# Ledger of designs, part 355: VH-VL binders against o27280

Target 1, 266 residues: o27280
Amino acid sequence: MDSMNVPEVLEIKRIVEESESVKTFIFSWDFRREVRPGQFVMVWDFRDEKPMSVSLIDPVRSEIGISIRRVGEFTDRVHGLSEGDLLGIRGPYGRGFELMGRDILLVGGGIGMAPLAALADEATARGMRVDALVAARTADELLFLDRLEAAGVNISTCTDDGSCGFKGFAHERLLTLEENHDMAAVCGPEPMMFQVMRILDERDVPAQLSLERYMKCAVGICGQCCLDDTGFRVCAEGPVFWSQELSRVREFGRYRRDPAGRRVPW
Below, E stands for the ipSAE of ESMFold2; O stands for the ipSAE of OpenDDE; V2 stands for 0.75 times the mean of E and O plus 0.25 times the DockQ between their complexes.

## First folded at step 15 (VH-VL)

Design Pd1 (framework fv_azirkitug; at its last look DockQ between E and O 0.82; V2 from the best seeds 0.00; counts 0 for: pae E 3.1 > 2)
Fold by OpenDDE, look of step 15:
Parts: sequence; structure tokens; C-alpha cells
Structure Pd1 (fold): chain C 266 residues (1-266), chain A 121 residues (1-121), chain B 107 residues (1-107)
Amino acid sequence: as target 1 above (266 residues)
Amino acid sequence: EVQLVESGGGLVQPGGSLKLSCAASGFSFRTYDMYWVRQASGKGLEWVARIRTKANSYATYYADAVKGRFTISRDDSKNMVYLQMNSLKTEDTAVYYCVRPAYYEGYFDVWGQGTLVTVSS
Amino acid sequence: ETVVTQSPATLSLSPGERATLSCRASQSVGSYLHWFQQKPGQAPRLLIHDASNRATRVPARFSGSGSGTDFTLTISSLEPEDFATYFCQQWESFPLTFGQGTKLEIK
């Protein structure tokens, strides 16, 4: 594969329906191009382009997976595709997660579990003990449970409606857990991440959090994903940030930018 | 606990029909392709049929030996996979296993206990 | 179809000995070769996937190697519970095919 920022046209090898709204698209991948959990790719359907997290990294099969939630016109089109169809993929981009210690806690919400699932695979392969707190609004929206279980991950679930696991939010469930970990990785709705980060900081648990922002160029040029007031570019300095970095980001947990660059409160 | 439980096996005459069922539990059934694999007594294993997920339009595939005679189907609402076997032959005599592939991966990680199908006059 | 052939058909060994089982494919299957253990009256159990990866809860004495057409399952030191039939299976192309099996019996 070319190292250029030009999309590679790849055939969809497999499509997995993770939930009603989430599909994982699997592609052949040349691992001469390294990809890390937490990194993202730009997916091009020859009409539009969107950043998507890598949710599967399989060097044995020479495959990657991209999990996509159906949320708009672009994703509607992509969800209409079949195996054998083509997509443009460029990347990977951004800073991925770093693993440290022996015991890791993953806290994910909704589609935020995508990069964490990939991280879980890596962590377990390294012999780390992995605990995962998987959150969603409802049981039907919980992602990757079987996959995580198969990897040896100790799973705790929470749902807003109590349809599965703890009834409540991820940070509330986290408060009920007494054990500390060597490191935590967090990805999900930003309000969730904000609360989780606070708890982890109070417990002196090093934490990495993956932010989601509108990213247009993915190469740190356009500035669409810049964070107030640090000027961090989510696509370049992120999307994975250490909690200490995010503590400097006033924007975090408070508001985001829409495609037009307007501030939108959380 | 992940579990597959086959049922419906039995004795049937050549030319007869039989429908096998497999009940899945302990995992998100809808996200998995499902397979039937059979094994004649003292013999090797033979892939029989495959059914894809809804995302893949429930596409079905069959071994040549059973093509046109067997039909694989699934009911995701019930976590069930079926194998309708028609025009049975003596050579179809085997233990039939319901099998799940690993998540995202092309290998069989979960097997049922199997159900015996005997085709004999 | 890809034909998968195992050798030997039967292997007689004693506990504590090293067992080496071979599996050959008629054409390259890359690393898409898996090993199963089957005991009498039981369903097959996954041992090794993708040529060299131990499945969950498989003892370290089991190891797989090979790529392309030639593969090997090795049991470094046989335990009594290891005497069973072992099958290899390719997942490179459909139809999926299995080897005829190697019966590991106690000497």
C-alpha cells in the first residue's frame, strides 16, 4: 500500500452486524503500514469522506475492521453496501493508545467501544488483565461483548435503562468498583468521558481518552478539529489524549465544534 | 455460558426427510454465521452448510454432496439454526454438529454435542 | 477443493513422549489451518487456530507451526488426556475441508 494520503480502494471482505445501528466492515490490510488501536482512518465512499476508528486489527489474517454507526447520509450509504463492494481508505492517522502496566481498565460507551475493542485484543495478547466497563443506553446497543469475552476480558455492563447490567451511567458504575488499575482507556460520549476522567484522576489512575471531533483533513492542516484553548488537533495530537493533556483543554466535556466550526454545547 | 444444543436426529429411511434444530445461547447469535458439520462413524469431519447473518442477507452455502437436498435456515428471534434434510441417503448417516465460528475469524470455536442421523432401510 | 491430508494415520506413543503430527494441503492455504482434538463420544475441540495460535485454555504443551501447504502440530510431552484423534482443517477457501485425522493412541 502507498503511504500517501490518497485513499486506497479496498474491497469489503466481510460485514458484521454488531447492532441495529452498527456494522463492522472488514478489509484486507498490508501491515507494512502499521496501525494501532486508537488510530482512525478516513473512509471515502467516492462521494464523501468521514473519519472512523479502527475496531479490529488482525495481523494474522492481515485484516482490519472499521465499525461504523448509522447516523447520517454518509453512513446510510455505507450501511447499504455489501461484501465485495469498494471503499476508499486512507490512513491510519492520529495518536493511538499506549499500553502500560499489567492491569488495564477500559471504559466505553456506545460506538466508543470500537477503538477499545481493538485495544482489548492487543492488551490480552500481551498477557495483560483487562477489565472492561461497557456502557450503552440499552442492552441492544452494547457492543462487542462476545468479542471481548472471547479475548478473555472481564466485562461489566451498564445501561441507562437497566436492561443489562448496572442501571445507570458508566461513571456511576465506576464509583461502585473498588479496584484500581495501572491504566485506563476511555472512549464514548464526551460527558461520560469527562465524568470518568474525574473519577480516575481522583484515584490516581493514569488514563487515556479518545476524543471525537469533526475531522476534515486528518493531517492537522484544516484546523477543524482544534481544541480550545490548547490548539490541540484531534487528528494530529489525538484522538487519544492523556488525562493530563485534557485537563488543559477547556473545551473538553463542555462543548464541541460542528462541521461549520460553531460551538455546540454538550 | 456459550452453548449450542442440537436436536432432531433419529432413524429415517432412504428418501425420507428430517429437520435438525440447534438452539444457541450465551452469545449474540445474530452476529454470527452458523454452520453444520457432520461426521460419519469412525470417519472425518465434513462441512455441510453455512448461513450468513442478516447483514449478509442470510446467504446460504452448501457442500456439493447435499446441495439441492438440504436447506439451512435461522431464526434470530429464537436463536435457532435449522437444517432441513430431504431425499436422505445412506451416506448422509452421521453425527451432525451445529458449529459457531469465532468472532470475525474463520475458525470454529464452539461446537454442539451433535445429533445422530441414521439413514437406513 | 483443497484436499487436506494428515500423517500418520495412527501414532502410538507413551505418556511423556513428544508427538508430532503432520497436515498437508493440496494447495497453499496460507496460515488458515486449524487443529482440533476429538475424544470418543465428544465433539471436536479447537486446539490451534491460524497455524500457530493456541485456543483458549489449551495447555502450553500444544503448539502449531507451518504455512502454505505444510503444517505441524506438536505435543511436547504427552499427558494421558492427550490421547485422542486430531484433525486439521483449512479455511482458505470453500468448501471447507478437514483432514482425515490422526489417532494418537497409547503405546
Scores: ipSAE 0.286, ipTM 0.752, lowest interface PAE 2.3, mean pLDDT 93
Fold by ESMFold2, look of step 15:
Structure Pd1 (fold): chain C 266 residues (1-266), chain A 121 residues (1-121), chain B 107 residues (1-107)
Amino acid sequence: as target 1 above (266 residues)
Amino acid sequence: EVQLVESGGGLVQPGGSLKLSCAASGFSFRTYDMYWVRQASGKGLEWVARIRTKANSYATYYADAVKGRFTISRDDSKNMVYLQMNSLKTEDTAVYYCVRPAYYEGYFDVWGQGTLVTVSS
Amino acid sequence: ETVVTQSPATLSLSPGERATLSCRASQSVGSYLHWFQQKPGQAPRLLIHDASNRATRVPARFSGSGSGTDFTLTISSLEPEDFATYFCQQWESFPLTFGQGTKLEIK
């Protein structure tokens, strides 16, 4: 197979239930295949294959962690697995986050905190000051709070229902936060990311945003991860984009695509 | 503030029983395996027991010295860890610490202040 | 069972001096070796995890090194609050085991 990347079958070393709907699966990993925060892997359950963000990158223990939200048949099957069971992993793929300056703001919605947790670990290891705005629908879905606190991250929370922290959306909470960051990294639901991007652009804060699109090949061949009007392929040119790259994309924050490629409103 | 508070220590005769409690606060208790570690006066530290999370069916593990005599348990609704100690021996005399590992395990992160168990006649 | 042995048992030094504490495992533990500080009447406090990573809020004067079977904790310039007992502990395999401790005393 020319230009094909074949999944490596790996044993699940550890499972952590992050919430009722999110589990982190930890695998041994050979870091000759380097992994950067914001890159993704394709997870294969021997029936189907889905892209998942890396949430833990630990070269000292030779481990990676992949956080998966239960949202459908594939993720239901994966959530039913136990330590010692096998999954196929191919990758990593895509462009990760770039760190700059001394002060970084992370804005994560739901499972979007997964790649940002990995970035927080790297940023704190470099001696950067890290502020995180962690958003979810409810308090029970706020992810990685203990882990971020232990890493020395300054956490602000918001929930749609007000059950923890600020009641409202991430962009509404962001308006009340300190504006003195050198950069921001954003990941979550695209409507949230669009609104957050606009605020950060108005504040002249360099921002990188991580997108999710439907993927099949993950190496840019099949075209199913393309953005509508730029030809950007999320799996090849992203998933992390600078805000100026996304400001030219009409579809960003406006609609999504189903597996058949049809436009579907948010 | 992350906190572990042990209680239930005291003086007991050999062959007796005692139940230790550990109240956890300030973190998502249900996502962590929990441990008991003990320290005899002026001596080193000894791992005693481990209890895993619901995701791992609350599996339990014990040091050889306490197998069959001690039972670790947890109540996730109350954020509590327990150590039931039966058939106590004088060599069980120690300060007992409730200990939380790192988020993804692999090292001990947070320790309680300990509760003293004295086994003597 | 992996036995972890510390040396010296007692180390007498003055503030400002460099302290070097040793920990040896009977079998390779890779990098799964951790260091704790314990002051009288207190619980142990994590200093170094995974051989060389300082825990949060641990001063830069503390450093750890080594892998496999031989590990070192170094305190580059002793402060009065550093006089305590230090334990190393392996997490490669169960049973989890601790060294017997090194007591760092003021000279």
Scores: ipSAE 0.432, ipTM 0.748, lowest interface PAE 3.1, mean pLDDT 88
ESMFold2 (binder alone), look of step 15: mean pLDDT 94; pTM 0.949

Design Pd2 (framework fv_azirkitug; at its last look DockQ between E and O 0.91; V2 from the best seeds 0.00; counts 0 for: loop humanness VH .296 < .308, pae E 3.3 > 2)
Fold by OpenDDE, look of step 15:
Structure Pd2 (fold): chain C 266 residues (1-266), chain A 121 residues (1-121), chain B 107 residues (1-107)
Amino acid sequence: as target 1 above (266 residues)
Amino acid sequence: EVQLVESGGGLVQPGGSLKLSCAASGFTFRQYDMYWVRQASGKGLEWVARIRTKANSYATYYADAVKGRFTISRDDSKNMVYLQMNSLKTEDTAVYYCVRPSYYEGYFDVWGQGTLVTVSS
Amino acid sequence: ETVVTQSPATLSLSPGERATLSCRASQSVGSYLHWFQQKPGQAPRLLIHDASNRATRVPARFSGSGSGTDFTLTISSLEPEDFATYFCQQWESFPLTFGQGTKLEIK
């Protein structure tokens, strides 16, 4: 009906506190507009607009969830909202995850678990076996554990400080796991993803990785989210990429661009 | 293992008071709204009260039958939910269940074993 | 409030038979209708959520259908352990309300 590029003003139905810094905002959604795990929406608080991953896709309840980490002025404002308040949502945009095989490995770090949680729901609904390596700095920053468990996901946790699960980084934990999967989906800090991808490639496990970049238009026009040297637009060709695609992206795991477009090393 | 364990039930006279407790374990308690549901002997189920999470200002809701008499509260630091029942009536006699909704609050997926409250002279 | 009515009040069947339980809401509840199984002396157990989704560890012989105001729980072939009371419950609006229950007893 309405153009996907026009923000639809939606009422926040529910707010879930995933952690001290992450909230999930639930909205009614018309599923005539399809949405896939790994896709993102542009969230507009009538002052600014930011891309956010879809973390919940519930066609039964006609709802979607958007998980937002509190990291700046925009997200501070959004986190100040209450149930019943309004936000503008446009999208979804980008390429989502593809599911293949019967056994899937999810590797997520921090807020990167948001799109993976949605993917987990889809995968389990399809009867796939889902293993998830959930990483965070500390135990209290681990996201979606109860949700994933409820979905039948086999969870392995990893924390930098060892407060929960394996003490260390996700790629280190991955090295201790001998099982291979038909496919892997990865999302989190780019340095993490870079290391995880390397391991998965060595193991010949097909992998998809979701990148985060500054996106302004979300429609592949402004070029703000272009990747060196391929010219891939994260908002259009991504944010989900196959490992083979990212192997061609020189900046992956090395640097990103700030809001002004300046190169900033990881 | 996800578990809810109610306690505090017993015999009380009409007009009396009783406080029920529910201990939660095996899940991230603070993320969930919590509910009390009661069931009179041989009868159906009746929603009694709901308490929201901190993110929702711990808002509380009550069935009309208990409004003004019952108070639901929670202690996230202890993984506890409570039901203070005042001005009890004979019709309040029931097994009281502590109930957890699904992760995003779509349905009741975890129930305690229940605690019996008997209001009788 | 939304009134939820179940029928029949009692259903007497034998093992191996097909059971059909009905639940009707006084107004549309969409798909926000859930089914619970309760055995004597036990708490209710979630059986079906959102009209047609089996809960965890629920056997395939249980199925739910319907939308709006009319819902059905079907047990394709009754097992001895299936004889219990079944409740439906709407979660479309508050106050949340339950049906009065259908007692499935052995003939």
Scores: ipSAE 0.850, ipTM 0.922, lowest interface PAE 0.6, mean pLDDT 95
Fold by ESMFold2, look of step 15:
Structure Pd2 (fold): chain C 266 residues (1-266), chain A 121 residues (1-121), chain B 107 residues (1-107)
Amino acid sequence: as target 1 above (266 residues)
Amino acid sequence: EVQLVESGGGLVQPGGSLKLSCAASGFTFRQYDMYWVRQASGKGLEWVARIRTKANSYATYYADAVKGRFTISRDDSKNMVYLQMNSLKTEDTAVYYCVRPSYYEGYFDVWGQGTLVTVSS
Amino acid sequence: ETVVTQSPATLSLSPGERATLSCRASQSVGSYLHWFQQKPGQAPRLLIHDASNRATRVPARFSGSGSGTDFTLTISSLEPEDFATYFCQQWESFPLTFGQGTKLEIK
């Protein structure tokens, strides 16, 4: 009924190297298919298909950007592509972020900054004040800093090794920041998100967090993206959840599942 | 503070050579394609050259008027872009601007102050 | 290649008046049309990108409109500092091309 469930083959219009391990691929996009920050797409390289974050939503230029971290064979193949090469895209899928209030905090770790960069653009376009805590292992892995600065976002950084900004984890840096936000949006490694969520809950800041799980169908039918104990399907009820929804999830922050469904410690 | 500073302009005779430099600061230089644009006195603007990022194999592009005579290059470790100009003609007399596009491309965002190149005998 | 033509070549107006500058492309450029201001002895400054989006720190009196082949820059009430040359530029395809400019002169 909807062409979203069949990959549309699109030409790569531009490639930007965000870091040594992360590239953004930009495509022309027909915005009759609305895209919201926090939604995802399935990227098909004509052999395999993986969920990827939407990081750029530009209706004025009719462009969408998809940021991909090199982590395995599929992403290695995609990183080897050039402008003019083809990828299949289906979607968007999932529940995106909901903006509220006038003052938002973004907390992103690594590639998790991708959907938050898109959210920052929407928030600033609405006239909101946007603070972003951008985290990575090293300075070279901090994503989207120039883009966020150009958008008028107030940036705080932290790196595990101290090479840029605060030395330490995102939740440690968060303890040193002001507590005066109407909401927060969080995306990154699940251990980071768990620690950040706990701090935000103690501060009584409404928070939305974006989760990653293994996906096959992306529309909630196959059950591959289910969370323990709740039956939430990350591709249908998420990937963005309110912190209250996640407080009932036993597995959150403790383990993940591989493609075969086996528990794997973080 | 985002800044582009050109240097290396001057007076040169026809057939001569000149190398322009552009020093970039205040942004993550390696992530941007870089451009040269020129303007002859009292005339319009003309795109001259483009150099892509490492992700795009540092590919280079030139306006037809300068192809084969000009070479754009970059050094990401020094935050520099260069324009080597050979076989200069009087028609090449212009102010040369180093220009940075928007982050994902699509429009010219930041311009240098320009450096004057005069080709005359 | 896309030729970009500006009209008028020169526009003489007084402070407080409304200025309307035109830009025409020889083929459709969609919304990929940008406007720059240039004062004597200075580099161009971005005013409007993608037909209608005001660049950072550009006063609200500047606005852009149009799509396809016909574009307009409007300055709602001229200030003394607005008397300059204005260029439009297309980014639909290479070679990237500029209009020849409209010189806005004080009357």
Scores: ipSAE 0.457, ipTM 0.773, lowest interface PAE 3.3, mean pLDDT 89
ESMFold2 (binder alone), look of step 15: mean pLDDT 94; pTM 0.947

Design Pd3 (framework fv_azirkitug; at its last look DockQ between E and O 0.89; V2 from the best seeds 0.00; counts 0 for: pae E 2.5 > 2)
Fold by ESMFold2, look of step 15:
Structure Pd3 (fold): chain C 266 residues (1-266), chain A 121 residues (1-121), chain B 107 residues (1-107)
Amino acid sequence: as target 1 above (266 residues)
Amino acid sequence: EVQLVESGGGLVQPGGSLKLSCAASGFSFRTYDMYWVRQASGKGLEWVARIRTKANSYATYYADAVKGRFTISRDDSKNMVYLQMNSLKTEDTAVYYCVRPSYYEGYFDVWGQGTLVTVSS
Amino acid sequence: ETVVTQSPATLSLSPGERATLSCRASQSVGSYLHWFQQKPGQAPRLLIHDASNRATRVPARFSGSGSGTDFTLTISSLEPEDFATYFCQQWEDFPLTFGQGTKLEIK
C-alpha cells in the first residue's frame, strides 16, 4: 500500500473521556483504506509513535476512534490535546478478528475492551448474539458499558475489588458463564488472556486473542514484535492470533520483552 | 434502564424566571453532552441549548432566540442537567425536553417526558 | 442555518397502505438526517438515524433512504399505531434544525 508508511496528519474531531485514565480520540477517515476490528494504527505526536488499537469504525460517518490509556510520557502528551489539535496516523496494520457462527463471547480486560468494542459493533450489525465479559480492577475502570448495551450486547462484569459485578478475575467469572458459544475473542492483560485461553480450549471454543508487543516498524521488517518458538510477528501475522497458534508459544502469559529484547515478568 | 426525568415547569408571568431540572439515570451521564429541545403547542421542535462534557470544558451553546436569557448547566456528581430561564417571554411557552445524544454524538436517542412551561399574563 | 422542509404537511391514508414522507434540506447534510415519530401527549421517538439506520425496537416496516438534500421515510404497510406526526432533523451543523412535521392521519 503506497501511503501506509507515511503518517497522515489528521485533526482530532472529538474527545470522549471513557474513564479517568482512558480517552477516545475520533478522526475523519477515508474508508477507501479499509479498517477491520482488531487492526491497529501507529499514532504520531510529532515526537514519538506508538501502536494503538482502533476502537470505533464508522463508515457511515467516515470516522474512526482510537482509545488511549494514560500510562507514560507519550500518552500523557496525547491526553493533554484538545479537539482541533493534530495527530499523525499511519495504517491500519495487522490481522483483525474473524467472525464465525451466530454466538460470540468477548472477554476484555481494561483497555483490551477497545478492539472488542469495535468487534461487537460488527457482530451485532451481522445479527450475531454477543455476550461480553468486561473486566477491570475497579468499577470506575470498566470500559464501554453504555456503548455495548446500546449495541444490544449481553454484558457480564467483574472487578478485582468487587465494586461491580463478580469479585475476582475474568477467568474465574468465565467458569460461571454459559459454555454455548461458537467462538470467542479475547483482549487484555496477557496473564488474563492465557488463563481465559486455557478454559476456552478445554471447552473446545474457537478463540482469537489480541496480543500487545513492542513495535517499531509495524509492517514486519524489524523483528521487534516476534514471538518465541514460532517466529510470528505480532504486527504482521497478528496482533490477533487463534488460540491454537498461541498454544505452542512459550512466552505467552509468562513473560514479555522490553525494547531492548530482555525478558521481564508480566 | 436509561431514563431522563424533567421537572420545574409551570406558569410564569412575562419577565419572570424559572429553573428546569433533568435527572438522568441508567447510563454514564458524565460522558454525554446534554441538550434541551422545546416544542410549542401544535408546532415543531426547536433546539434550545447544549452543554458539553468536562473533557470539553463544559462549553455551552444556545439557539439565538434564548441567548443571554437562558443558561444551561450540569452537575456530574448528581447526574443533573439544568436550564435557568430568565426574562421569559410568551414565545417561550412550550414543552421542554431534556435529550441525550448517541454515545459519540450525531443524533438524539433518548428523550425525557417533557415539562410544560407556560408564560402568560 | 440549514432549513429542513417536510412534505406533505398532512398525509391521509388507510391501514395497510404504503406511506412515503419527504424531507429536503436547503444544503447538503450528507447522511446526517434523522426521523422521529410523535404521538399526541408523548415525547418524540427515534425511528431512523443517519438516513437509513433503524433504531432498536422500531418495526421493520419503517425504512429510510436518501443522502445530501433529499430524504424519504417509508412505511411499507400502515398499522393503526403508525398514525402520528413525523419529524426529520439534521445534524450536519448548528443550529440543529427540525422539519415542521408531516401529520399522518387515518383516511
Scores: ipSAE 0.488, ipTM 0.778, lowest interface PAE 2.5, mean pLDDT 89
Fold by OpenDDE, look of step 15:
Structure Pd3 (fold): chain C 266 residues (1-266), chain A 121 residues (1-121), chain B 107 residues (1-107)
Amino acid sequence: as target 1 above (266 residues)
Amino acid sequence: EVQLVESGGGLVQPGGSLKLSCAASGFSFRTYDMYWVRQASGKGLEWVARIRTKANSYATYYADAVKGRFTISRDDSKNMVYLQMNSLKTEDTAVYYCVRPSYYEGYFDVWGQGTLVTVSS
Amino acid sequence: ETVVTQSPATLSLSPGERATLSCRASQSVGSYLHWFQQKPGQAPRLLIHDASNRATRVPARFSGSGSGTDFTLTISSLEPEDFATYFCQQWEDFPLTFGQGTKLEIK
């Protein structure tokens, strides 16, 4: 078995169109290499390499899925691929989600639902009650609804334009929900996550949040994904963090770094 | 509620043509491959055709028994899947089911109630 | 193509009894074997997927086992509503193929 740090060239087994801008690429996977929801892989198209969250973990079919949003040159190329084409995959990397309790709340925005969908599968398989707040700008951007429903997840939707479900932002919807959960998992736009985390903290709900940063090495050596002021490396100590950890991260919800490492306000 | 509703079945003479329709509702139709499966009276089930999603160029596949005679198509804007049946034979007599596969997985999880096609002189 | 054969063709049992249905594939299908229940005048209903996973709302008395070429559907204690025809189906390769069915009837 090759080192996890060497990209394995894998054939795209299937491509699923999740939305206009999101595709899931499914690969055969040797589960002797464990993968957890919340972990990511480095996807290599033989020109560039980008970190992508694992959105599907299927030990029964020996498959994983990677959901990719079309946002730039790299993803444009990947979205141009067809079934049978090849990609390099190395990993998985990072800290995934931990499940605790009996009732779990998932709060996701946009492509942030990718790792949460995988988590939902695991949680439901374990017999947990899963509530999911799925947010997007518009109904057409809501992801994995049918998948989540099939898994037995109780879904609440939220859209900025009100085209589906609650009109408003995820944190606003969350405020209308009275029920507390044993644990929450959050992934999406950082401003969303920041607001959601605050609410969950006030409610004393343990929460894990998955951060997105530019990652180059994925092995914690380059420092590209370091967080101020803790020095946490998103690729090594994350991308999943507990709310208590993120409370120590000054930049969380406030600013990020661009590909060159320059600070950019949210 | 997830639902598939077939229509277009009926009596037709050998050599004739018929077009079946299936209306899908309650799910993201565009993300799913769609299938036709048929069942002759008192007999087993037989896969007939498959059409893939846009992401897979709407690729189509057919059972050997219907290849060259049947055409599966879809209209994602209308949440419809069709089966154009030409050069019908008596052995094509069956209840035809519109079927949805599971999300990401390879099993049939949603079936329509079926529409009866009878080919007889 | 992969041929799927079920046995027995007919199974006559009484309520409360245990039912065991067999499905054999002509070549290995891994775990890509599914079971359907069909009652007269109705469409097939997914019962078990991937050899051993109960579908949604399927009672616990139904269980599936097997891998490769030999599979078994077991109903631990038959209820009146369980008397129907059961089909197995492989999804290893195309063309997708179904077994000929086992009719479970009341003795």
Scores: ipSAE 0.749, ipTM 0.896, lowest interface PAE 0.8, mean pLDDT 95
ESMFold2 (binder alone), look of step 15: mean pLDDT 93; pTM 0.944

